# VHH binders against p49116: the designs that were tried, part 34

Target 1, 238 residues: p49116
Amino acid sequence: EGPLLSDTHVTFKLTMPSPMPEYLNVHYICESASRLLFLSMHWARSIPAFQALGQDCNTSLVRACWNELFTLGLAQCAQVMSLSTILAAIVNHLQNSIQEDKLSGDRIKQVMEHIWKLQEFCNSMAKLDIDGYEYAYLKAIVLFSPDHPGLTSTSQIEKFQEKAQMELQDYVQKTYSEDTYRLARILVRLPALRLMSSNITEELFFTGLIGNVSIDSIIPYILKMETAEYNGQITGAS

## First folded at step 1 (VHH)

Design x1 (framework vhh_8cml_1)
Fold by ESMFold2-Fast, scan of step 1:
Structure x1 (fold): chain B 238 residues (1-238), chain A 127 residues (1-127)
Amino acid sequence: as target 1 above (238 residues)
Amino acid sequence: EVQLVESGGGLVQPGGSLRLSCAASGRTFSSYAMGWFRQAPGQEREFVALISWSGGSTDYSDSAKGRFTISRDNAKNTVYLQMNSLKPEDTGVYFCAAGTSPEELLKQFLESGYDYWGQGTQVTVSS
């Protein structure tokens, strides 16, 4: 009954805040991250299979997987974001926080560990030269995860995940026919996403500016936006 | 350009209710996200509630969830905050704000995302 994803779902274009400051600051980093988060949620909402699951299921799925989608988006948009420069600025801020006794050394080490894990993931994806089609299907595989606690319609979610896996396999076998093990190399990267803490991602990219506002609390608001409302928020985003 | 005027504040006993109104002057009201913020004595201003320009999306601070309801009437150029089960901790000046920063997505949860502010209305919850 047609492919799970179309060519429109392969396009993933992040529009960065303008102008870029001479020196990176927390506000610029947070706005950049918020644009990627909104783009990722808009991407998910545009999938007919996702829409078919209904609002309550959609909210539960995105609440469960937003960190995985966001991290895949960071890897995919690493060059557009100058992610290495952003991560360097965050590390510098954390180092200054130790010197100014604003944050515990244990917390800073925990956050730095997550930055290194994020860098390892993004470097692995870059070395594999993951293309836009592969990213789209990897995002679909993590979105349609039937194994999160509290989900309803798990049978239908599992069928959509299996469809995403089959279409990724067909694409890779056709496009990279000479590389028999490429699909396996790509898929073994996904478990690392589930081991990354959403709380630390939130602290790195969101909480530094917005204090105690949690990403979990704003997800229903973003998903409830009408298409016209969403487009009014995201000028120049695809 | 929008001008905002709050009303409906007052003195109420714990457990009571108040409905705040924010009247906007200007033909662009329906193009703005609207927020309510409050400031307790000696404290910084904090987010309370948000409503999108169409009214299709709302969000609340954790302290407001289940007790407060934000709504808007675009035909009357007015946004409302219905406050139920009021607590002494809800005491403060309540401000209405209109957002004009559509490029800054998370700014709608922050003071810096709002260009137009009312003068505020006092809410006092005391026995």
Scores: ipSAE 0.013, ipTM 0.372, lowest interface PAE 7.9, mean pLDDT 83
Fold by OpenDDE, second read of step 2:
Structure x1 (fold): chain B 238 residues (1-238), chain A 127 residues (1-127)
Amino acid sequence: as target 1 above (238 residues)
Amino acid sequence: EVQLVESGGGLVQPGGSLRLSCAASGRTFSSYAMGWFRQAPGQEREFVALISWSGGSTDYSDSAKGRFTISRDNAKNTVYLQMNSLKPEDTGVYFCAAGTSPEELLKQFLESGYDYWGQGTQVTVSS
């Protein structure tokens, strides 16, 4: 079998809404986040191994890891998104909600901690200077995680994950031959993704979706959507 | 609350063109992504086109690509759908929808009971 990922899967270019408003409102944040979410899911869809698992398994995988994929996307696109500014805007919005007594003290703490975790994670990835190939493989490792409950074809998923890990290892060894422990430094960042709440992420970035409909519920349909041109990126169809 | 009113539908021959309009009420039009959907008799509603709040990005169904163009004028609180090279299979009621994002539009599309839909305009393509 050929490689899990090709060079076409390394490209991950997010196009922000234009023009950027003077004030980062909830709508702008939501649209930006939506574009990233779609880009991430369509990226996954473009992987032949992912397609080979079938629609049901694909849906289950994405449901399980969308928050992690999204977070990796945030880290990867942090500069383009002006993520620090977005997060600051979100905090400001939260402050307004606090003043209106709409949130409990405990909830505020949880949300603020989550924002902190996001920022720290993205900063840590920036410090590591993770490149596009490494991000692609990390996303693949996260995507093909067999340890989520309710998954079918777990053996095959595990094989794909191993393949992703091996390809990453080969890449790092080849590209960063003098940095013996780079692979380890990169991989130890992955657990941080599991500490982040998908619910809080949804609340922060997708306020318009808050209610009876969740990102989880719309994932099957996103995966069935036509390749989005709104982001200006053509995901490789295989 | 946003009210949507579609117009511009009608009878047209195959190969013909129509331009649909959707006027939105309120002052928050620019806060919404806008989309067009359609429903043929006895069929489920179908996605046609989407445009971002700023108009800076668009997306189309495969059937619409190359033939349909979605645009908007925020100053007029109006979204448009230019339909060229119309086919009989394009026949149906066309609906305008609003959402804060493409995903919100999808939510509107998938869930019943949301209020950001118009009454629709009939498009009939027939020889």
Scores: ipSAE 0.007, ipTM 0.255, lowest interface PAE 11.2, mean pLDDT 85

Design x2 (framework vhh_8cml_1)
Fold by ESMFold2-Fast, scan of step 1:
Structure x2 (fold): chain B 238 residues (1-238), chain A 127 residues (1-127)
Amino acid sequence: as target 1 above (238 residues)
Amino acid sequence: EVQLVESGGGLVQPGGSLRLSCAASGFTFDDYAMGWFRQAPGQEREFVALISRSGGYTDYSDSAKGRFTISRDNAKNTVYLQMNSLKPEDTGVYFCAADSGPSWEELLKYLKDYDYWGQGTQVTVSS
């Protein structure tokens, strides 16, 4: 029936912890990343098509794609987050971990390769000058991925993904009519998101979580968060 | 300089009650969310309860919900945990923690690095 996304879904405003500490620490990085993750999941739950799939399917979709949504969010909010500064601090911490024999060289190499892939992805998106509408549709394409194992309602999920692709095409053709190959350049960036390890993302950005808690285990709780309570956090309202 | 001092622990019979207190000094108490955590012998520290800076938001672990009540007195720089209907499974060292961090209070129960921790107070529930 109507469009998959409304203007409300284009708005993606991240509120950073303040003040920024003089020296970046695990807590500040974890808090910043958690705010982006919460914003990304609230964005997903606000889509009527997403809600129409039902709670079990909703949870399974977000569990399968949270790392891809999070990475798109990092690219979109890179300037607000000072992402380059955060990544530099993480690299410095990893170099110190090698010096103190706290981590193996092979593990550090895997993490450094992940950081390089993340930087390349964010730089690619910046060079393409991806706008808010394009980010919203890319996130929708990633969210409505029918090919994750264990999903039910895969036919309906595929239809929502196709609708997202069609609406993105329509938007790009109207807004960037002079750039015939823009859509192709944008879409070819998406496969790189699946090469990013969710386990390494957790190590980089969510090390501050209590105990051996995985993002997978907290997703159902975040998705159940009250809208008014969540909006109070992201807008700074009491 | 910064101190969190827990008190009120002890030995209690199953079904009994205890009230824990945590006295804070050396920081601006009103700017910090407060939490209670516990650790049984040979186990990881687990979340028990949290209270927001204003006291307007509280959250509890599933095992604590309906039995425990967290509260704070900002004038006295103190956070409390009222524990009712105590069970042997509640046995452990109870820790007070303070965090200046996220405005999203639910996140606090998942953070490893609270800003400040107390030394703990022993709670033992047995005959």
Scores: ipSAE 0.012, ipTM 0.314, lowest interface PAE 8.6, mean pLDDT 84
Fold by OpenDDE, second read of step 2:
Structure x2 (fold): chain B 238 residues (1-238), chain A 127 residues (1-127)
Amino acid sequence: as target 1 above (238 residues)
Amino acid sequence: EVQLVESGGGLVQPGGSLRLSCAASGFTFDDYAMGWFRQAPGQEREFVALISRSGGYTDYSDSAKGRFTISRDNAKNTVYLQMNSLKPEDTGVYFCAADSGPSWEELLKYLKDYDYWGQGTQVTVSS
């Protein structure tokens, strides 16, 4: 078998909604996040190994790791997204809820800590100057994680994860030969992703949810939708 | 003026077939995903089928899956619903709907809140 990833999987270009409003509103944040989510999911489905696992397994994998993939995407696209500005806007919106006593003190703390973790993670990745190849392999390692409950074909998933790790190692060794410990520095960032709550991420970035609809529930649809449906296009009848 | 006009409904025996059509006008048809919904008497409107702008993606309710086929002809600004193996439970008013696209909010619209709706066509399945 050939490599897990090709050069085509390194490209990860996010197109932001246009125009950017003077004041970031919930709609803009949600739309931006949605585009990133779609891009991340469609990136995953472009991997031949992912396709080989079948639809059911694919859906289960994405359900298990979408928050981690999304967070890696935030880090990778932080500049294009003006992530710091987005996060500041989110905090400002939360202030209104705080003033209205809509959130408990404990909940406020949890949400603020989550935002802090996101910022710290993205900043740490920026400091490491992670390149597009490294991001691609990290996303693959996260995607092909066999340790999530309820997964089928765990042996195959593990093999793909190992392959991703090996390819990353080879890449880092070749590209950054002078930095002996770069691989280790990169990999030790991954645990931080597991500490982040998917529920809080969903609340912060995807506030437009109606009723009991969740990202979890719509993942099968995202995986089936055409790339052209969201690529550079803002749709709305308004 | 935006218009969605459904046709093809009628009375059919159980096990029979119908083909519904929805003719669209007043908007750029190619920019919209199209869907079919239905409403039985005393029931809430429910999702039946969806087709993407290009026609490359389709989805169905569990009830419709394997029996119904949604398709579209962008040159004719028309969306179709081929219904086979009809059951009495399929009885209701069938509505055509249009939705403009890919955002998170609009993805939710696939469930119930499309931008444009037709007046509906009656489908009755009875022996």
Scores: ipSAE 0.017, ipTM 0.316, lowest interface PAE 7.6, mean pLDDT 87

Design x3 (framework vhh_7qbe_3)
Fold by ESMFold2-Fast, scan of step 1:
Structure x3 (fold): chain B 238 residues (1-238), chain A 123 residues (1-123)
Amino acid sequence: as target 1 above (238 residues)
Amino acid sequence: QLQLVESGGGLVQAGGSLRLSCTASGFTYAMGWFRQGPGKEREFVASISGSGGSTYYADSVKGRFTISRDNAKNTLYLQMNSLKSEDTAVYYCAAGRSPTLEEFLKRYEGDYWGKGTRVTVSS
């Protein structure tokens, strides 16, 4: 009946760890990425349509799409994160690892290809000048994906995805009325998100977080966190 | 192998203060404090990220306890103010690979634990 997203769902403010170290390290990268992941999960949990699907469906949806949400978040927060600086530090570490024979050439190639895909995606979004409303709806389209294996309530999920698509179309047509093909240019970026490896994302951004446990395994715990705990993770307040 | 050594525990009266310390034998990612009271399971108290930029607290201690760290000394601190009888417990220092895992997976494999320091609050 009402809109899928409200103005509160457009606000997406990442608070970075302070201070930024003189030399980037695993701690800073992992902490920054963890804050973005927690912000993304809190964002999803705050959507009434998402809550209405129930705990089991919520967990399954986020497990299926967390890497897509995270990558959209990286693109949206690239300036705040100094993402280019983080990626440059990772590249430098990989080049040093080749020199010291600490990683296989095949693995380094896979990781470098992932970084190039990520850079290309973020550059494409920046060139399109995607705004906060557009990011919110793109995240909703990704979140309410009915086509992941093992999902229940797929009809309801599909209805929410279609509602997100309709509201995005209405927004773009009204706000960017002079750019007839803007919506098509935005939507054609989404398939690239599914080609991004969640395994490589974990290795690049969550080395200090994961240890012997995957992001997939902690998602149910993050989704069950009280609002105060989410705020503590996001702001680092207390 | 990483070793954690706690200090600062003792007997204190309700309303009093204590400062706990935990020194690590080397580099640590995230660190935290857990406690186990008489007849209770081990519970989370507070954690701090590797950089010190993010802190997390259990609701029962929020506003009364402050976690901090000095990375140059490989030392973790817990400043405990306005102590209550319910705070009576053995306090354990933990070093994990992640603040998230320490908070949600209290028995995460691979984490290092200290031997504990006893805090008794009389009232």
Scores: ipSAE 0.000, ipTM 0.170, lowest interface PAE 14.7, mean pLDDT 80
Fold by OpenDDE, second read of step 2:
Structure x3 (fold): chain B 238 residues (1-238), chain A 123 residues (1-123)
Amino acid sequence: as target 1 above (238 residues)
Amino acid sequence: QLQLVESGGGLVQAGGSLRLSCTASGFTYAMGWFRQGPGKEREFVASISGSGGSTYYADSVKGRFTISRDNAKNTLYLQMNSLKSEDTAVYYCAAGRSPTLEEFLKRYEGDYWGKGTRVTVSS
């Protein structure tokens, strides 16, 4: 069998809503987040190995790792998104909620810590200067994680994950031959993804979009959305 | 397969108001209303993004119609005010498979359709 990923899977172009408002409102944040989420999931769909697992398994995988994929996407698209500005806006909106006594002190702390973790993760990835290929393989490693509960075809998933890891290793060795420990530095960042709460991510980025509906519940529909072209058209740029 | 069910149609006098509803069996990002009058082709009426923050209207209904949605209920609404005889049509709910409102608007079509609800405006 051929490689898990091709050059076509390296492209990950996010198009932001236009125009950018002076004040980043909840709508803008939610729209931006939704585009990234869709892009991430449709990226997964474009992988032949992913398609080979079948619809049920695909849905289960995405449900298990959507937060991690989304977070990697945030890191990868941080500049295009002006992520720091978005996060600042979110904090400002939270301040309003705090003043209105809508959140407990403990919850506020949790949310603020989550935002901090997101920012730190993205900063760490930026410092490593992760390229498009590396992001693609990292996303694949995260996507094809066999250790989530309730998955079928775990042997096949594991095989795909191993293939992603091997291809990443080969790429890093070839591209960054002078940096012997680059692979290790990259991979040690992955555990940070699992420390992040999907519920808090959902609250911060998607509540304005889906209300009280969960991301888990809409994932099957997202995976069924039509994509005209993989390369940069997933976000509906026209 | 996503199912859409429209309701709220009926007979109304010119200048009157109606509120249409569309209930979806699941979540979709982009939703909209279309209509087909007697002897006319189906035409775009209004569309709304997933969050409800972005809306688009046909020129013929702008200022009179308001599209909204409740994602918790998977329901789309169309408030129609100042109705005219020209608004007489079967109104269809549509849901897009497009990831963005922009793509949905570009197509001026949905991937999923309801059966429609009839609105008759008498002079």
Scores: ipSAE 0.014, ipTM 0.305, lowest interface PAE 7.9, mean pLDDT 86

Design x4 (framework vhh_ozoralizumab_d1)
Fold by ESMFold2-Fast, scan of step 1:
Structure x4 (fold): chain B 238 residues (1-238), chain A 126 residues (1-126)
Amino acid sequence: as target 1 above (238 residues)
Amino acid sequence: EVQLVESGGGLVQPGGSLRLSCAASGFTFSNYAMYWVRQAPGKGLEWVSEISYSGGSTKYPDSVKGRFTISRDNAKNTLYLQMNSLRPEDTAVYYCARGSDTPELLRQYLEGFDYRGQGTLVTVSS
């Protein structure tokens, strides 16, 4: 019956590949995104409530929500990542793809619309000045979503989501006591996450070299990594 | 979600011909450049052909130039490789591929599983 999240779950520190190259390239963008993905999955796996659901449920849950977690992570780490610079580099890559006859104009339009939605989301979160506790609870609300198709243990997942919502409300009311509508402003941002295409996020940040590896197919492997391996990925070394 | 299913491989004598096919699903095929790559026994992956999203541009390495022809049917979401004047050195598993650079960090985990399926085996033997 303790709190859903502890102070350790509020800490969310992304270590970027260093140094940033003079000209951004696909390798740097994909490595940066991969580090954020690993950090997000390590964060989820560290939650006792998540662990209590069991391996099969954990895999299904993360497969359903990884894009929402990743997008919240992009918003939270936008400054550390220099996300605006990365998005500009992706746009430049798309223009080069048009010249090299590699991508159609319709595909470029879909990707550009996705980038605009992502920028709008990140800007709204920045304008609201979302703090680390608020991000932790928003990630927990997204993670413990009982409404994804094919999930088992949905009643238990719903209880954990309700606990996350309750603890977020308690935090906001105590910390921002004079802003009676802050919680509502924060929560109305969440539906936008489900308008983000996971396929476009994958192609934007996680493009495969040979054949098509999906984030869906690597999730079970990431979730099976030992804590030392997770720490090695998120600290960018050993 | 993204799936590529290769077919058309088999045993052929030197100087013979084969046509490989690749059925694509789970993405908008007509929006992407496509590639054929192969892996010979005991060797690494080798690029053998590239085609633009429209089919208007193709590229080949010198090892297959003039012998292999890549083509696509965007209406059928299908990629083809016509292989003529086959040589024993062309013996390999052939994979169709879509993609760009994979970060080193992910590559460590991707190499642990077969994410494209088996490919199609081409054996050129006398």
Scores: ipSAE 0.000, ipTM 0.219, lowest interface PAE 11.5, mean pLDDT 81
Fold by OpenDDE, second read of step 2:
Structure x4 (fold): chain B 238 residues (1-238), chain A 126 residues (1-126)
Amino acid sequence: as target 1 above (238 residues)
Amino acid sequence: EVQLVESGGGLVQPGGSLRLSCAASGFTFSNYAMYWVRQAPGKGLEWVSEISYSGGSTKYPDSVKGRFTISRDNAKNTLYLQMNSLRPEDTAVYYCARGSDTPELLRQYLEGFDYRGQGTLVTVSS
């Protein structure tokens, strides 16, 4: 069959909420994060191979890797998002919680380490000067990971992952022919994604969710949402 | 403590106008989107209007679009609803509501506000 990804899958444009407040409040951060999350999931939906796995398998895959996809998205959109500013704001908000003695010392350490890991990862990706194609393939590799527990159609998922890896290899070889070890340098960054806690990511970026609602619980709804509906909401048309 | 206090309700004839106000306290008003919602007798809660934290964006359902205008004064911690061309079907208790920190994209699945005032009664009758 044809390639896993096409040029249409390379485009990954995040639209930030407007206007930006003078002070980055929790709402702005959550909204920004939500838009990135939606963009990432709808990107996944646009892949024919993803659709071929069926709704149940699709949901399971996204539930398993949403944090990694989100983090890659943060890295890719770091400039547009002013990620450093957002993270600084998050730290400031966290400090308020610290002053109110709402967090244990151990928890504070965990959260701060997570923020550090996130920043370092994004910085490392920036230093590598990862392009849009490379990001697309990396996201595909992460998406089609067969090693998550509870997945069905693991053989097919593995096949798609391998295809993504091969296409990335071909792209890097063609585009960066003088850099023999570029592929290896890029792939070596992926393990860092799995060091990050999805729970902490959710706490940092999605604190505004009501009650016990989790990213895990809303993923099926996001995946069922029409792209036109998403776009309309972003542009304010609906 | 978060407080929202509505005022300005009353009896008005069809075609008339009213202006509702909501005084907010106990939180940083300018950090939150605000809503007007209403509940008619025997009916459920209905969204009437939305305004962003800065006031730069407003939204209305078709039922009130063109007739109602939401606005805010962040310096005064006050939300307003100008209601023109009132109809009998607009009769309801109107509530001021604070937007939750839930992302806008998720509002179709989650409640969009977390605090609501006691409401002010608007009666449209000849």
Scores: ipSAE 0.017, ipTM 0.300, lowest interface PAE 6.7, mean pLDDT 88

Design x5 (framework vhh_brivekimig_d4)
Fold by ESMFold2-Fast, scan of step 1:
Parts: structure tokens; sequence; C-alpha cells
Structure x5 (fold): chain B 238 residues (1-238), chain A 126 residues (1-126)
């Protein structure tokens, strides 16, 4: 009935940890990445259509697409994060790992190829000058992906994805009316997100996790707890 | 500034009960949602239950629904977890967590990177 996303879903404000250290370290990179991942999950959880699918479906969707959402977030927040500086620090760490024989050459190659793919994706989005509205709908398109294995309610998920695509089309055609090929150029960027390994993303940005905690293990907890905390913030301070 | 102190853990037989407490200080307790999180040996953290600032809304993990009850006393700045029908799989270190508008603080609490508290150990014998 109403639009899939409201104006509030266009706002995507990443607050960086403060103060920024003089030299980047694993803890700062991990905290910065974790803030972005949490912001991304909070964004998803705030969508009424997403809530309507139920907790089990919500968890399955986010587990399947968190890397795509995170990568879109990296591209959207590249300036706020100084992403180029973070990636340079990671590359430096990898070069030190080569020197110390900590990792095989094949593994380092895989990680460097991942960083290159990430840089190319972020560069392509920057060159297209993707705006906040377009990012919101691209995130919705990847979130409501009906083609992940094990999903239930796939027909409803597909309808939400189609609604996201239709609303993005309407926005782009009205806002960028002189650029008849803009929507096509934007949409053909999305398949690249699925080529990026979630395991490599986890290694690069979340190495500061303590013990055997993984992103997969964290997702169900954050989705449930954030809902309760969000309700608490609405009803709190009374 | 924020202090959370868990207590009430112990060793109990399967089917037994325990009541956990979390004494909070350093913030306006009634203004924040509160949660219980547990970490079993060799496993990652698992969210158990949450309660809104007013106490009017509660949520439970499927694994504990119908057995555990979360509650709070805002006049005493204390959070509670009543655990009934305990099972061996409930064996874990239990932590309370404050709601926050800070993604950084929430991340640290969820992942155990900010251990301002030691938690309270619950052991259910096989």
Amino acid sequence: as target 1 above (238 residues)
Amino acid sequence: EVQLVESGGGVVQPGGSLRLSCAASGFTFSSYAMSWVRQAPGKGPEWVSSISGSGGSTLYADSVKGRFTISRDNSKNTLYLQMNSLRPEDTALYYCAKGTDSFEELYKRLLGTDYSSQGTLVTVSS
C-alpha cells in the first residue's frame, strides 16, 4: 500500500569512533566496521516490510546478505570512514604478513584480489555519484533477495524486492530524467557484490573479534536485542 | 562510569531454578532497555532476553521461552532473570547488558570486548 521505504530510511549516518588514533590499528578498524555493520542491521530491522516477514526469515535474510549490505555501506560511507586509508593500512599489514611468512602466497593473493574488487566497486559507485535515496533502494533490493537457499516466504520476499526495484526506477526517472541509462548502469553493479567473499570481509574488517565469535553468530542476537533496545528508547526517559 | 554487577549464579541439578540479579549504576536505569546474554564454554555469545525501560515489553530467545522470566525494579536499579526448568545446555556465563544509542558500546558489550563485569556462572549438572 504505502512506499516500501520512508524518508527516514534514506538517512544513513555513520558515527566514527572518537578519537581517531594517529596510526590505524586492528581495534579501531574493527570498531569502525562493526558500527557500520550494526547500523546496516538496524536500518534493515526498521523496515516495516522486513519486520512483517518474522524473526526467522529476518535472520535468514541478513545472514545471507550481510556482506552485500556491508559493502554497499562501505561505498556509501567511504568518505566518512576514510576507507582508502583503512584499506591502505590493511594492505600494509598483508605486506608485513608476506615478509613474516604468516600466510601462504595464495591466501594473500585471494585477499588482495578481494581488496581490489572492493576498491573497484566503491570507485564505480563514486563515479556514478550514487545518492542516498539510490543507496537505500539498492540495499533494499539486496536485502529482499528471494534466491538464497533455505528461505521460506520466498514469494513475499520477491514482491518486496520487485517493489524496491519499481520505487528505485520511479525515483531515478524523475530525479535524473536526462540520463536515460542511469538505472541500468546502477543495477549492473549489483552482481559484483555476490562475488565478494563474506569470509574474507570478516578477516579484513572484524579481526578484532574476541574468541570464536563470528558475524554469523552475532547477527541473530543483534537483530533481537536491537528491537528491544529500540522499543526501550521510544518508551524510555518517561 | 557505567557499572553492571551480575550475581545469583551457581551449580544446580537439571530441572532446578536460579534467580540472577544485575545491579546497575552510573546511568538513569529506567531510561534504558536491558538484556541478558550468555556465553557457553566453547560457544559464541547468545542473546537470552530483553526488557524495555518501563518493563512493559519483554522478548525471549526461543530456547528459553516459557522457562525464563526477565523483570526489573527501577526503584532499586536492578535487573532480574528468573530461570526455571534448567537444562544442561543452559550452562553458561551470564551477563547483563545496558541498552545504548552508541553502536560502538553495543558492539563491545555483545562481543564481550568490554568486560566491565565478570558475569555470573550458571552450571547445570548432567
Scores: ipSAE 0.000, ipTM 0.230, lowest interface PAE 11.9, mean pLDDT 80
Fold by OpenDDE, second read of step 2:
Structure x5 (fold): chain B 238 residues (1-238), chain A 126 residues (1-126)
Amino acid sequence: as target 1 above (238 residues)
Amino acid sequence: EVQLVESGGGVVQPGGSLRLSCAASGFTFSSYAMSWVRQAPGKGPEWVSSISGSGGSTLYADSVKGRFTISRDNSKNTLYLQMNSLRPEDTALYYCAKGTDSFEELYKRLLGTDYSSQGTLVTVSS
């Protein structure tokens, strides 16, 4: 069997919304996040192994790991997104909510800690200078995680994850031969993704867009969207 | 409450022209960019065009570039889309959207929820 990923899966180009508003508002943030979400999901869909699992299993996988994929995407696209600015804007918005006494102290703490975790994760990835191939493989490892509850075809998912890990290892060994511990250094970052709440991520990035609708509920529809339709939406804004 | 009401749709022959309007209320119209989004039968929503709050900047999808013109009258809280050289593939329900919320409209349509905006139907047929 051929490799899990090809060079076509390395490309991960996010196009930001246009025109850019004078101030980063909730809508702009939500739109930006939505584009990243779509890009991430459609990336997953472009993987032959992913397609081979079938629609139901695919949906289940994405539902289980969308937050992790999204977060990796944030890290990867941090410069293009001006992520620091976006996060600052989110904090500012949160402060306004605080002033209006809409959130409990505990909730505020949780949200602020989540934002901190996001920033730290993205900064850590930047410090590691993770390249496009490494991101692609990391996303694949996260995507093909067999340890989520309710999954079917877990043996096959596990095989795909193993394949992703092996290909990453080979890539790192080949490309970064002088850095013996690079692989380990990269992989130890993955647990941080599991510490992040999908609910808080959804609240921060998507609440202004979808209201009370969950990302979980729309994932099947996003996965069914034609790539050409998606491309048409993002390319026109460039 | 934010309200957007589209109008101006109809049936035209290929090569024909239509002008769509969107009446906006419930927010400071001039403070927001506005967009047109369309949905063809059996297809997902597609972003068509956007215009800045002041009207000084416009963007177009490649599929409509050179044929469509977006404009606005802030004194009337109205968004416009002049569509020239219409093609059968332009057949769709057209919606206006506030800000850069093209994907917001996408989500709305994907979820099949009823919103105040019903869109305006454009049919291009010989």
Scores: ipSAE 0.006, ipTM 0.267, lowest interface PAE 9.9, mean pLDDT 85

